VH-VL binders against Uncharacterized protein y4mC. Designs and how they scored, part 8

Target 1, 209 residues: Uncharacterized protein y4mC, of Sinorhizobium fredii (p55562)
Amino acid sequence: EDLSSQQQWPGTPLSRVEALAVLQTLNANLLSNASATLTLDRWCEAHRLAPPGSKIVAKHVQGHDKPANVHIRKLLHVGPNEPIVYRHVRLACGDRILSEADNWYVPARLTAEMNEVLNTTDISFGRAVRSLNFTRTNLTARLLWSPLPEGWDMSAELPVSSSGPLIPPPFLLEHHAVLKLQDGTPFSAVVESYTNNVLDFPAPLLYPQ

## First folded at step 13 (VH-VL)

Design j2 (from g8 with heavy chain Y101S)
Fold by OpenDDE, look of step 16:
Structure j2 (fold): chain C 209 residues (1-209), chain A 124 residues (1-124), chain B 108 residues (1-108)
Amino acid sequence: as target 1 above (209 residues)
Amino acid sequence: QLQLQESGPGLVKPSETLSLTCTVSGGSISNRDYYWGWIRQPPGKGLEWIGSIWYSGDTYYNPSLKSRVTISVDTSKNQFSLKLSSVTAADTAVYYCARGSRLFDWASYYFDYWGQGTLVTVSS
Amino acid sequence: SYVLTQPPSVSVAPGQTARITCGGNNIGDKNVHWYQQPPGQAPVVVVYDDSEKPSGIPERFSGSNSGNTATLTISRVEAGDEAVYYCQVWDSSSDHVVFGGGTKLTVL
């Protein structure tokens, strides 16, 4: 994916603080909500990453399969013969891919309608199964890129201001989670990797700079 | 088939920095399912994990080595590298690069492909 | 830090069954992986996720994990099975790959 057209943040200490604050805000929102899709809808709108009224769409990534392993089957409380569907998508806000997600789900625990739309449309998983009022159990959550070093708020040596922009890596956040029905039955395992496009908006202007 | 090959100097002086590169062939390093690792083995001793890196740059380090270790990745070259600073005789070991498989979570993180290893001796 | 404990050595006669143990606190709640390292060679995974086997690994190799002990079982041991075997887990408390100390399997 070509990320060369991204908005650049300045390589200043202030900008690094701003970037960290923004990322942590997104991270907190993602972790506090069951649906990453809905969180990204709001993020996209709030930061004007697409035209007004735009919604997150799931672009299917074709050409490969990741069968569920024994670990995933254990997490989903299914036996070796229970069908599990793998779905790989890129979640897009307009022309920006905000995340890439892998879903392993148990189709027998979804409605026929849900399975149909998941198989035939670009609807995001979270949106497709929204009516389940599912809960999300986050297993792992990482900030993959920190613009500031650990301990920056104490005695850690801080990066000096540079003439160049901040250069975030392709992915900034990663979450692993299990989605559960209201009765606690797990029905999906999900891996979400969030791209640096989540920061593809003008850096906040704070003074002094 | 996937192949990993370690390269770098086999001799490093005390207090200097050990530098190794792992070249991956037969497959792309740019895959979300893998964290690429360095593992070392002192002569006649067991395996010690040094650290692992994702192609996007995320890293995990052995806490006992964290202050001296830097792992980096170059997706354009399909390589990842290890730097270990301030080496002593205790850092003499065969150094392996390996592909760490992680499909979901970290509970099932294991190394499914290994390089042949390269001996690095720390000596004056 | 999380520690995996292996016996330093196990000896078996050809055709017999070798059992290599890996001890750890509540290791049964973890996924244990096993590596075979022949003399002078790189390690090779022989069992992953407690009992799964990669393609090409003989059926003689099997794994189990419960309580505080994981076990690698090698049935009908052959001379070619002589190697050092390592167990390995991921410790989520410290985000650390942990290896056991290794067990030297000697075929008598």
Scores: ipSAE 0.849, ipTM 0.933, lowest interface PAE 0.6, mean pLDDT 95
Fold by OpenDDE, fold request of step 20:
Structure j2 (fold): chain C 209 residues (1-209), chain A 124 residues (1-124), chain B 108 residues (1-108)
Amino acid sequence: as target 1 above (209 residues)
Amino acid sequence: QLQLQESGPGLVKPSETLSLTCTVSGGSISNRDYYWGWIRQPPGKGLEWIGSIWYSGDTYYNPSLKSRVTISVDTSKNQFSLKLSSVTAADTAVYYCARGSRLFDWASYYFDYWGQGTLVTVSS
Amino acid sequence: SYVLTQPPSVSVAPGQTARITCGGNNIGDKNVHWYQQPPGQAPVVVVYDDSEKPSGIPERFSGSNSGNTATLTISRVEAGDEAVYYCQVWDSSSDHVVFGGGTKLTVL
């Protein structure tokens, strides 16, 4: 991935702390809200990742289907013959892809209107089913990249300041979750991978760099 | 035609570091669907998972080996590598690299393509 | 740590059905995967996600998983089926890939 067009954070200890703080803030927001889409809307606006008024859109990824397996069906409390739809999208804030998501959902547990827009538009899943007032059960959440080593807050050896910028990998966070109706009925399983574009804004200038 | 090939020295001295590289051909390692793994098999024994790595750098290690294991990835070379430090005779094994497929979370994580394996003997 | 238990060996006559078990605490709540390893060769997946089969795997191979036991069933066993078979799961409590000890299938 070409990072030449992305904002670059300094490779200083302070910048690394800032990056970790920002990333953990995003992580906390994503985990504390049911809709990743709405969280990313706010993130996009707050960090000016797109023109004012921009909203997250779902860019469909064409390619291989991923049929639900026995594990997903168990999570969704459905039998072997219940239809499950797989949807693969990249969530975009302007020209920046902030995340990539795999979604398995039970269309019979959604409204006809929801199914229609999911099948025919670039609306994000969270926005499409917003009126359900659904809840989110997070199964796993990982920080895929840490700008600081484990134990940095204790006695771990910290990286020396480099002359170059921080170079985050393509993905920084990954979440696995189940979405549920108000009555607790699961209707979707989702994998969300969040890209390094979530940090594509000028590094905070707390001290001269 | 995905293929995995292990490479590295077949002999390592005790207390030294075992180093292997897996070269992937016929497909890119830069795919969200796969965690690329190392598995070893001592002579006449069963399979033991060492660790797995995502092309974005995320790693999982066998808890019994974690303190000695480092797995890394080089997407530009379509390779991933294994380093095992402070080796002893107990580390003598055939070492396999493999592609680990994952659908949702880790329940459906299994290895669908394997290298042919390379024997590494720890001996003075 | 999570442990998978397999019988060390199973013997079957050609044309008969072989059943290889994999025991684990509440293994039925996990997805079990099976590998075939012929002598001197690398393992090959024959069943994944309890009962799914990769392309190229004969219909004679099937898998099931419930309670504390997963089972790989090989019907109409052939001489070429002689190999060591391993079950495998992911243990979410320790983030660990766990293999069974392997079962040597001998075709009499």
Scores: ipSAE 0.905, ipTM 0.947, lowest interface PAE 0.5, mean pLDDT 95

Design j5 (from g8 with heavy chain N31S)
Fold by ESMFold2, look of step 18:
Structure j5 (fold): chain C 209 residues (1-209), chain A 124 residues (1-124), chain B 108 residues (1-108)
Amino acid sequence: as target 1 above (209 residues)
Amino acid sequence: QLQLQESGPGLVKPSETLSLTCTVSGGSISSRDYYWGWIRQPPGKGLEWIGSIWYSGDTYYNPSLKSRVTISVDTSKNQFSLKLSSVTAADTAVYYCARGYRLFDWASYYFDYWGQGTLVTVSS
Amino acid sequence: SYVLTQPPSVSVAPGQTARITCGGNNIGDKNVHWYQQPPGQAPVVVVYDDSEKPSGIPERFSGSNSGNTATLTISRVEAGDEAVYYCQVWDSSSDHVVFGGGTKLTVL
């Protein structure tokens, strides 16, 4: 009667504080780096989510393409007839999928070599275009799960312990961003959704003073 | 084809909790691209959004109803549900469930499939 | 909270063009969606993202959005177009789906 292949944390106020702290640490690391893949490499290693030395493996997910809409075209500073390509990639550490990434990008703003690699391999978008030395403008960052209530750090009452484990939902964090060339020209709009596998390690062991 | 069907009691007493379920067939609610919505329409009046839920549990609620509303999903049954507490006659309406499509962000959020609706009357 | 304003009714003769407006402060900066609700039926989306049409929606339906006004245009109106039409946006300041009050299209 297993709920997940994921480690389960106790359903206690302490575990909820730990979960929020860990989640916000990941969130801050992601927001501080242009490359989600590089951040996830370090996260995977630091939390031993796969054998030592494991790198994030990308899988290009093919299926129903999602055409850019008028809002994406505005974000990318392109007109209605400019070709835009959609690409869906899952990023995994070992067998643990850590994120789903969706990119809408302007092929005319990439090199021919980059477009060839993106069209013919499973490479993650960020690795394929890293030589652009692109920058990242974060539009939104949302915790899809908040382990503690609003105001917990001052006057709100913390949840009481439950007899069951803390059960994170399948997705915990979502980011929207625009990737830009060094001159500020946008070339990709990206959505990144992070799975509960980012917490798939034992709860921190804390001792009172 | 995708179909959405509302179910639940058609009559609810004042101060009780209105509870509805939407059963999704011909498609999965476990999709990254869709938020599943509840919309109501009082007799002779316009549409009012109640809230929307992603299958992972992320929710958005109408601020005017937020204190009384809970929307939930049951992915194993391919269903999502609405609970509206402390109902009054003002909550009498046709209740629709709907699939909302979100491409990149919320600016493009719209409802591309609707259930047939179910009338819920709040009366003793 | 963001407000969408629609005229309560529009009357048009068959074969003519109906224009249904949706007013909102800087609505041109938003993406506007339109729904048709025939009497006694559920709504169906007829235009999304200002001017996009789902599969199966007749070519004579079109949408535009600029400044403070979005418009649903129905050319060569037929009796079957008689319905209430709603506009809808997302208001990012309140994380809220906002519907207009609805416009009853009467086809004489």
Scores: ipSAE 0.693, ipTM 0.862, lowest interface PAE 1.5, mean pLDDT 90
Fold by ESMFold2, look of step 19:
Structure j5 (fold): chain C 209 residues (1-209), chain A 124 residues (1-124), chain B 108 residues (1-108)
Amino acid sequence: as target 1 above (209 residues)
Amino acid sequence: QLQLQESGPGLVKPSETLSLTCTVSGGSISSRDYYWGWIRQPPGKGLEWIGSIWYSGDTYYNPSLKSRVTISVDTSKNQFSLKLSSVTAADTAVYYCARGYRLFDWASYYFDYWGQGTLVTVSS
Amino acid sequence: SYVLTQPPSVSVAPGQTARITCGGNNIGDKNVHWYQQPPGQAPVVVVYDDSEKPSGIPERFSGSNSGNTATLTISRVEAGDEAVYYCQVWDSSSDHVVFGGGTKLTVL
């Protein structure tokens, strides 16, 4: 684990219900918006994950290129010779990394200015291409961690309280999507993985606790 | 070099739990790109996938085994483990651990490094 | 349950070309991976994503995939190519790794 001062939620059935509710609220917000960056801006402000007014900043991760495979080329409606660029960024709110994003995109479907800023800065993909007014087709959305067992909302027994804190794994959500121009032409395939820092605030204090 | 090594008892009684550990050396288990898998092969038969785990804890299981299988990961020991409950003679097989690579999604998931395999015999 | 069908065996003379098939409904829409398993040894991937080769795999190994059939082709077959060969896909409808039944390649 990279973070040294995470908030600890109690290991109680109530805390697990709260964690699931908060996580699914984030999930719904992400799925209902074309821009994950804008959603995370609001999430960071609402949960005070950084000083007031803080915005999501991207950190471009370099070191290992991941060329597109045949499946990605099919999703983007391109042949084997079309140039595809891979870009990996971490999205942070203050010192908290909230997500990892991987993009495979078709430079020929972007403006020259967009390609310039993507090649020379740490800008998040969504901010760089905002003026395209792109749409988003969500392919999959997966909880990587379930705080409660299947059937918790009906007959399943809730977990008993533990003496230790609830410990979320490093990643909690994963989304796969395709970004499309207004005419429906795909231009980017994206994987977005959300860290447990999205829950790094005190558990809701519901009475009685 | 990356190495995968299976360890655990070679003999298990019927109805008991089969338990194996895979130790990864020469590389880190903590990677966004790899799911760590268990595959078995009954003597003289083909390969059967049991399940795979991501270092963060996300798992996928073969539907035919899901009710009896638990795969877990211990990043501090650079290991992942298999537990298969309520075993019968049909569970006698060579058990392999393997590293699986996933680029974008599961369509391109394949196993690029395999352990040597360990025979587990289920008999009374 | 998605099913991959392979012939149980293929025999070929040294220096000739072996073709090992992997049949599946609309398998051309999937990414097919191929493994070589020599007797008493662990499998080794020889082709992935239909036609890509890991480092160290000879040029004489190649793969193709279209329609309902994927094919592993081994040209200029050598005695050292004797092994069982498995195809593999991911089935997205069941979130399941699926292996074919295996094809024993014999070099006569």
Scores: ipSAE 0.695, ipTM 0.865, lowest interface PAE 1.6, mean pLDDT 90
Fold by OpenDDE, look of step 19:
Structure j5 (fold): chain C 209 residues (1-209), chain A 124 residues (1-124), chain B 108 residues (1-108)
Amino acid sequence: as target 1 above (209 residues)
Amino acid sequence: QLQLQESGPGLVKPSETLSLTCTVSGGSISSRDYYWGWIRQPPGKGLEWIGSIWYSGDTYYNPSLKSRVTISVDTSKNQFSLKLSSVTAADTAVYYCARGYRLFDWASYYFDYWGQGTLVTVSS
Amino acid sequence: SYVLTQPPSVSVAPGQTARITCGGNNIGDKNVHWYQQPPGQAPVVVVYDDSEKPSGIPERFSGSNSGNTATLTISRVEAGDEAVYYCQVWDSSSDHVVFGGGTKLTVL
């Protein structure tokens, strides 16, 4: 993706703190809700990342299949021969890709209608299976980019202010989770990588500059 | 076909910093699917993981070496590098760079492609 | 720290079956990976995720993992199988890649 049109945050200590705060807010919201899609809907609207009324859509990524491994099968409580579908999508807010997700799910534990829409439309996984009222068990959550060094809140040396903008990597957060039916039966494992487009809005101005 | 090649000095003095670079060809280092790792093997000994890096810069280090190790990635050159500071004779080893594959979580993290390795000797 | 224990050496006659064990606390709850390292060469993965095999690895190679022991089995052993074999896991408690000490397989 071309980042030339992306909003640039200043390379100042304050901006770094702001970026960290924003990222941790997003992280907290994602971890506290079962559906990443709905969280991103709200994020998109709140930060005006797309025209009003826009909803997250899933852009299917065509390419190599990623068959479920033994670990995924264990997490999903299925045997070696149970069908598992791999779905690779990019979640888009307007023209901005906010995340990329690998989803492994057990179609036999979904409705026929859910399977149909997952196979034929650009609906996000979370939205497609929303009626299940599923729960989310987060296995891992990583901040892949820290605008500030470890120990910044103590005695670590802070980066000097630069005239250039912050240059975040392509992905800023990564989550691994298992989705479960109301009875606790797992039906999906998901890897979510959140792009730097989640910060593609003007940096907050806390002080006159 | 993916190939990894280690490069750097084969001799380092005690207390200095060991620096190696792994050049990746036949594939992009800028992939969400892979990590890039360093593993070393002292002469006649077993394998020891040093650390791994994602193309974003996210790193994992061996706890026993963490304070001395820095792994970095240069996506523009399709390379990743290892720096090991304050070396001693105990750091003499064949150093391998490798591609780490992780499908989900870390339970199935393993190295599917390896370089040929390069011997680094620490000696005065 | 998590530790993997392998026998230092295993000897087998050609055509026979070699079994290399990898011991670890509750290793059966982990995914074990195996590497073959011929003399003077880099390691090559021969089994991953306990029992899966990469393309190009002979059917003679198989893996199992349960309880406190993972096992690499090499049936109909050939002279070319002589190498040092390493088991490997990921320790989630320390975010650490852990290798076993290696087992030298000698073909008699």
Scores: ipSAE 0.569, ipTM 0.844, lowest interface PAE 1.2, mean pLDDT 94
Fold by OpenDDE, look of step 18:
Structure j5 (fold): chain C 209 residues (1-209), chain A 124 residues (1-124), chain B 108 residues (1-108)
Amino acid sequence: as target 1 above (209 residues)
Amino acid sequence: QLQLQESGPGLVKPSETLSLTCTVSGGSISSRDYYWGWIRQPPGKGLEWIGSIWYSGDTYYNPSLKSRVTISVDTSKNQFSLKLSSVTAADTAVYYCARGYRLFDWASYYFDYWGQGTLVTVSS
Amino acid sequence: SYVLTQPPSVSVAPGQTARITCGGNNIGDKNVHWYQQPPGQAPVVVVYDDSEKPSGIPERFSGSNSGNTATLTISRVEAGDEAVYYCQVWDSSSDHVVFGGGTKLTVL
């Protein structure tokens, strides 16, 4: 990923605080909503990451498979022989990939129409199964990049202001979750990785700097 | 085929820093699917996990070693490294680098490829 | 910290079945992985996620996990199976990879 074309945040203590605040806001929004796709729609618009009216576009990534293991089967409350389908998608806001998602789902617990669209189109999983009015149980949520050191709000020293910009890693957040039908039956396990493109907008200006 | 190879000095003096590098060939470190770990084994003893790193730099360390351990990754060289500071005789061990596979969450995290290991002796 | 307990040694005659146990508090709720380490060699995973096997691992190897005990079973034991076997889990409470103490399997 070429970061040279991305918006750069200053390497200042203030900017680091801002980055953390923004990331935690996104994190909170993602954790409070069942659909990551819809959350990213709002994020994309709010931060003008694409032209007005743009929506998240999913791309089904072909060419590899990740068979479900016993752990995923336990999470989905299925036996060893129940079919589970793996699907990998990238979610884009304009030209920016905002996230990648791995989905393991039980096709028998979806409608035939849902399975058809999942098998034949690039639609995001969340949109494909939206009519289920599913709930999301978040298992883990990790900030993969911390702009500030642990304990920064107490006694830890903030990093010295750098002449260069902040250099976030490729991925900033990772979520693991299980999606459930209205009756509580799990039907999908999801891993979501959110890219540094979620911060690809001008750093907030707080005065005085 | 994926191969891992440890390299570094086999002898380190007490209080110094142990430094090892793992060179990965036959596959890229830059993958979402894998974490890259260090495990050590004192002579005649069992395995002890030191830590693991993702290509993004995200790290997990053994709590008992956390204060002395630094693991880093160099994607340009397809390598990752271990630094263990303030070593003592207790740090004498065969050190393995390994690829950790995690399909979903850490509950299913195991090491599917290992280097041959390198003996590091801490002695005056 | 989470602890895995293995017997230090198990002995079996060729052709017999070896069972190596790994004890841990509510280990049945975890995914257990097993490694074989021949003398002077690096460990190799032989069972992962309680009972799954990597390609190339003989069918003689199997795993189970319930309650407080995980078990690696090696049927029709051969001389080449002589090694130290380690169980391993991830402890989510401490974000820690935990290995058992290892079990030396001796083929008589």
Scores: ipSAE 0.528, ipTM 0.834, lowest interface PAE 1.4, mean pLDDT 93

## First folded at step 15 (VH-VL)

Design k6 (from g8 with light chain S55K)
Fold by ESMFold2, look of step 18:
Structure k6 (fold): chain C 209 residues (1-209), chain A 124 residues (1-124), chain B 108 residues (1-108)
Amino acid sequence: as target 1 above (209 residues)
Amino acid sequence: QLQLQESGPGLVKPSETLSLTCTVSGGSISNRDYYWGWIRQPPGKGLEWIGSIWYSGDTYYNPSLKSRVTISVDTSKNQFSLKLSSVTAADTAVYYCARGYRLFDWASYYFDYWGQGTLVTVSS
Amino acid sequence: SYVLTQPPSVSVAPGQTARITCGGNNIGDKNVHWYQQPPGQAPVVVVYDDSEKPKGIPERFSGSNSGNTATLTISRVEAGDEAVYYCQVWDSSSDHVVFGGGTKLTVL
C-alpha cells in the first residue's frame, strides 16, 4: 500500500489510543529488560525504522558539559570533590536518533580499560561497563507526552477528532536510573530520553474482522 | 553566544492582555536541556517567577498567576511568548525572559541567561 | 508556599568579606542558586547548585548550603560588587520557582 499518503497518524481518538498503547508497549519493554540497546534493536527492526539489516549505532556527543549537582552526588554517594564525568550518547537506527542517554559516572569506580574506551570511542556507556555485571535501580519513568488526557480510561472526556494529523513532540519518554556495582556501590546516574522517532511508522490499521 | 531579547508594547491598558515575545539567538529553543521562563520585577521590588515552558509545550506556572497566564513557543521563529490577561496596575513591572537550565527531573532549575528586560506599564 | 528569607541589606568595607544568607526550611536539601543584579541591570547567575560558578565569575565568590541556611560569600569585596543579590530554588513540593526577597550589598 502507499504508506507515504497515510504515514501521518490521524488526529482521531482511535489513533490517540493506538499511540498510547504503542508508547506504553515500548516503555514496558524498556523497563523489563536490562538492555535498552537490545530493546531498541528489536523495535527498529519490527517497525522498519531503517533499511533491512540496520542495527543500532551509538554516537558519542561532545562539546557540552552538564555538571553533576549535589543531588547527583548524593545518588552516587560521593563528596563535593570526587571527580564525576558526564557523557552523552545518542542511539540511532539508520539516520533516526531513537534515544539520548546522559551518564554522570565516577571514573574511580571503573577499570582503567573502561575509562580509556569511554574517553576515546563512541561506545554506549552500558556496553563499555558490561563486564561489571552492574545492576540498575529505576528511579522514575515518565511519559513526556500523553496522547490521551489523564483519566481517559474512566471518566475523562476524550479529545475530539481534529482535521490535522497527530503530531508528537520531539521527546516522548524519559527514564532516570542509578547503575550499581555488584556490592551495591553506585557508579553512574543515567537519564534516557526517547525521541518521537520511535513512532515514525504508519499508524496501525486496526480493522474489525 | 546565546542572547535573549524581549519585545512587545511598553504600555498596556487595564483589563487588556499583556503580550511579550522573547527572541532567542545563538542557540536553539528546541532543546531538551532547557526550560524558557518569564520573570518580572515590579519597580523597587524583588523578582517574581511567572512561568516556564519546555519545547514540548509542557508548562509550569506560578500558582498566583496561573489563571491569567499563557506561555507558548514558536520553534520556527526561535521564540517564546507570554500573555497575561486582565492586567491591573499591580502588573506594572520589568519583564525578563530567561533560559532555565534543566538537570535531572527538576533536581535543579536555575536561569543561566537573562534578557535585558522590558518595562511594561499598566495605565489608563 | 515555600519561603526564602534574606536580610534586606548588608554593608561591608572594601577588602572585607560579605556573607549574604538565604534561610529556608530544610534548604540544605535543595539546590540553591544566586543572582547578582547591579543597579538598572538584569540579574546574572553567580553561583548555581549551591557552590558551582559559571565561567568568568571571580574565585572570591563562593556558596555553601546546609541545614536551614545557604550563604553567598564574597571575599575581598570591591565597589563593583555593590548590587542586589537574590537566592532561588525549585521547590518540588509546590512545583515552582521561589526567589528570596533580595539583599542589597552596600560597599562602604
Scores: ipSAE 0.078, ipTM 0.656, lowest interface PAE 6.5, mean pLDDT 87
Fold by OpenDDE, look of step 18:
Structure k6 (fold): chain C 209 residues (1-209), chain A 124 residues (1-124), chain B 108 residues (1-108)
Amino acid sequence: as target 1 above (209 residues)
Amino acid sequence: QLQLQESGPGLVKPSETLSLTCTVSGGSISNRDYYWGWIRQPPGKGLEWIGSIWYSGDTYYNPSLKSRVTISVDTSKNQFSLKLSSVTAADTAVYYCARGYRLFDWASYYFDYWGQGTLVTVSS
Amino acid sequence: SYVLTQPPSVSVAPGQTARITCGGNNIGDKNVHWYQQPPGQAPVVVVYDDSEKPKGIPERFSGSNSGNTATLTISRVEAGDEAVYYCQVWDSSSDHVVFGGGTKLTVL
C-alpha cells in the first residue's frame, strides 16, 4: 500500500512513546483474545480506520502453497501422512490491509461445512471455525518495529526529535500460535503479521508538547 | 536459481568497522518466509552465526556480537548488509551470507542457500 | 548458552555407514539441522528438521533426533562424502542460532 496516503506520526520522542504504547496495547489485545479477526474489528472501529459499522474483510490469497513442515506436524500432533491444508489470507479494514495470516490446519478435525467454506470463500479462518469455540495458545509474539531503543525506560539514549515523520516498516507485529479444540486437540497453526496500517490514524496529541 | 554473493573489502584494520554486502539474485528478498543471515568461519574453525534480518527490518543477533553488529536490508537493491565494529584479529574469518528459511516459529530455522563466502582479514 | 557437542572426527571405509552425533541438553525437543561443508566450499544443508532432506540430497543421508543426541547417518559412504558436518539448532532461551563444533568425516 502507498504510504503517501497514510497518516504520519511526528518524529519526536513523545510520539515514539505513543507509538510504542499503542502497539503494545494492540499486542496485548491480540494476545488476550482467541480471534485476531474480532480483535481487529474492534481496533478498526476504535481508531476509525474505516466507515462506522465496517468489519474486517478477509481475502483468500491464492496461487501459492506452503507445505507444512515436520515442526508444524509435531505441533498439530499429526503424522507424516495426515493432510494439512495451507491457507493465506489478508485482513482488511476498509481499504487498509491490517494483517497477513498463514494458516495450516487439519481438515479432518473440522466439520465438512467449515472445510467447504474455507475452500470456496474468502472468509477469515477465525470466523470460519468460530463455532468450535477454540482456544489459542500463543507461542511467539514480537514487535518487529521498536519506536524506542532497548532500555529506553532506564539509561538508553533516546532519539533526538526530527523534522520528519516516523517511518514504520511494513510490518510491526508478528504472532505465532496454535489453535485448539475444546478438548485441547490442536487443529491449526497460524502466523500473523500485522502491517503498519494498524497505526494509520492521527497521532495522539498529548499536552503539553 | 537463487544466488547469494558477498562483497566488500578483504582487509580491515583493527578497531575499524567491517562492512559487507550480500547481493541476492534469482529471487526477491521481500518474502515473509526468509530471515537472511550472516555466518562466519575463522580459519580452521567452525561456523558462527552472526545475525539474521527479515525484509521488513526485524533482526536477530548473536548475543556475543550484538553490541558490535548491525545488519540492514535494502529491498530496492535486493541486498542486505553486515557491519561489525571495533574489529580485532579474532574477527578474521570467511564470512557467508545465507538465506534462512523459517516457515513457522523459530524451531525450524535453517539456511538453505549460501554465498560462496568472502575472507576478511583483520590486520594492521 | 546452549551448546552442541560433536565429535571432532569420524572415519569410515568406503561402503560403510557413518554416524555423526550431535549432543545437546534435551536436543530431542528441538529441530536439528545438518550441513555438509566440503573442503574450501560453503556449507550445504543435507538434513533439516531432524530427518527431512532437501531435493537433490541422496537417500543415503538420514537424520534422527531423540533424548540428548541427534544423529546424522550416511550409508554407503563414498569418497565424495568426505567433509566437515555441522549440526545446528535454534536456542529459544537466547533467541539465536547455535552450531555444533563440526565433525570431520574421513573416508579411508
Scores: ipSAE 0.718, ipTM 0.893, lowest interface PAE 0.8, mean pLDDT 94

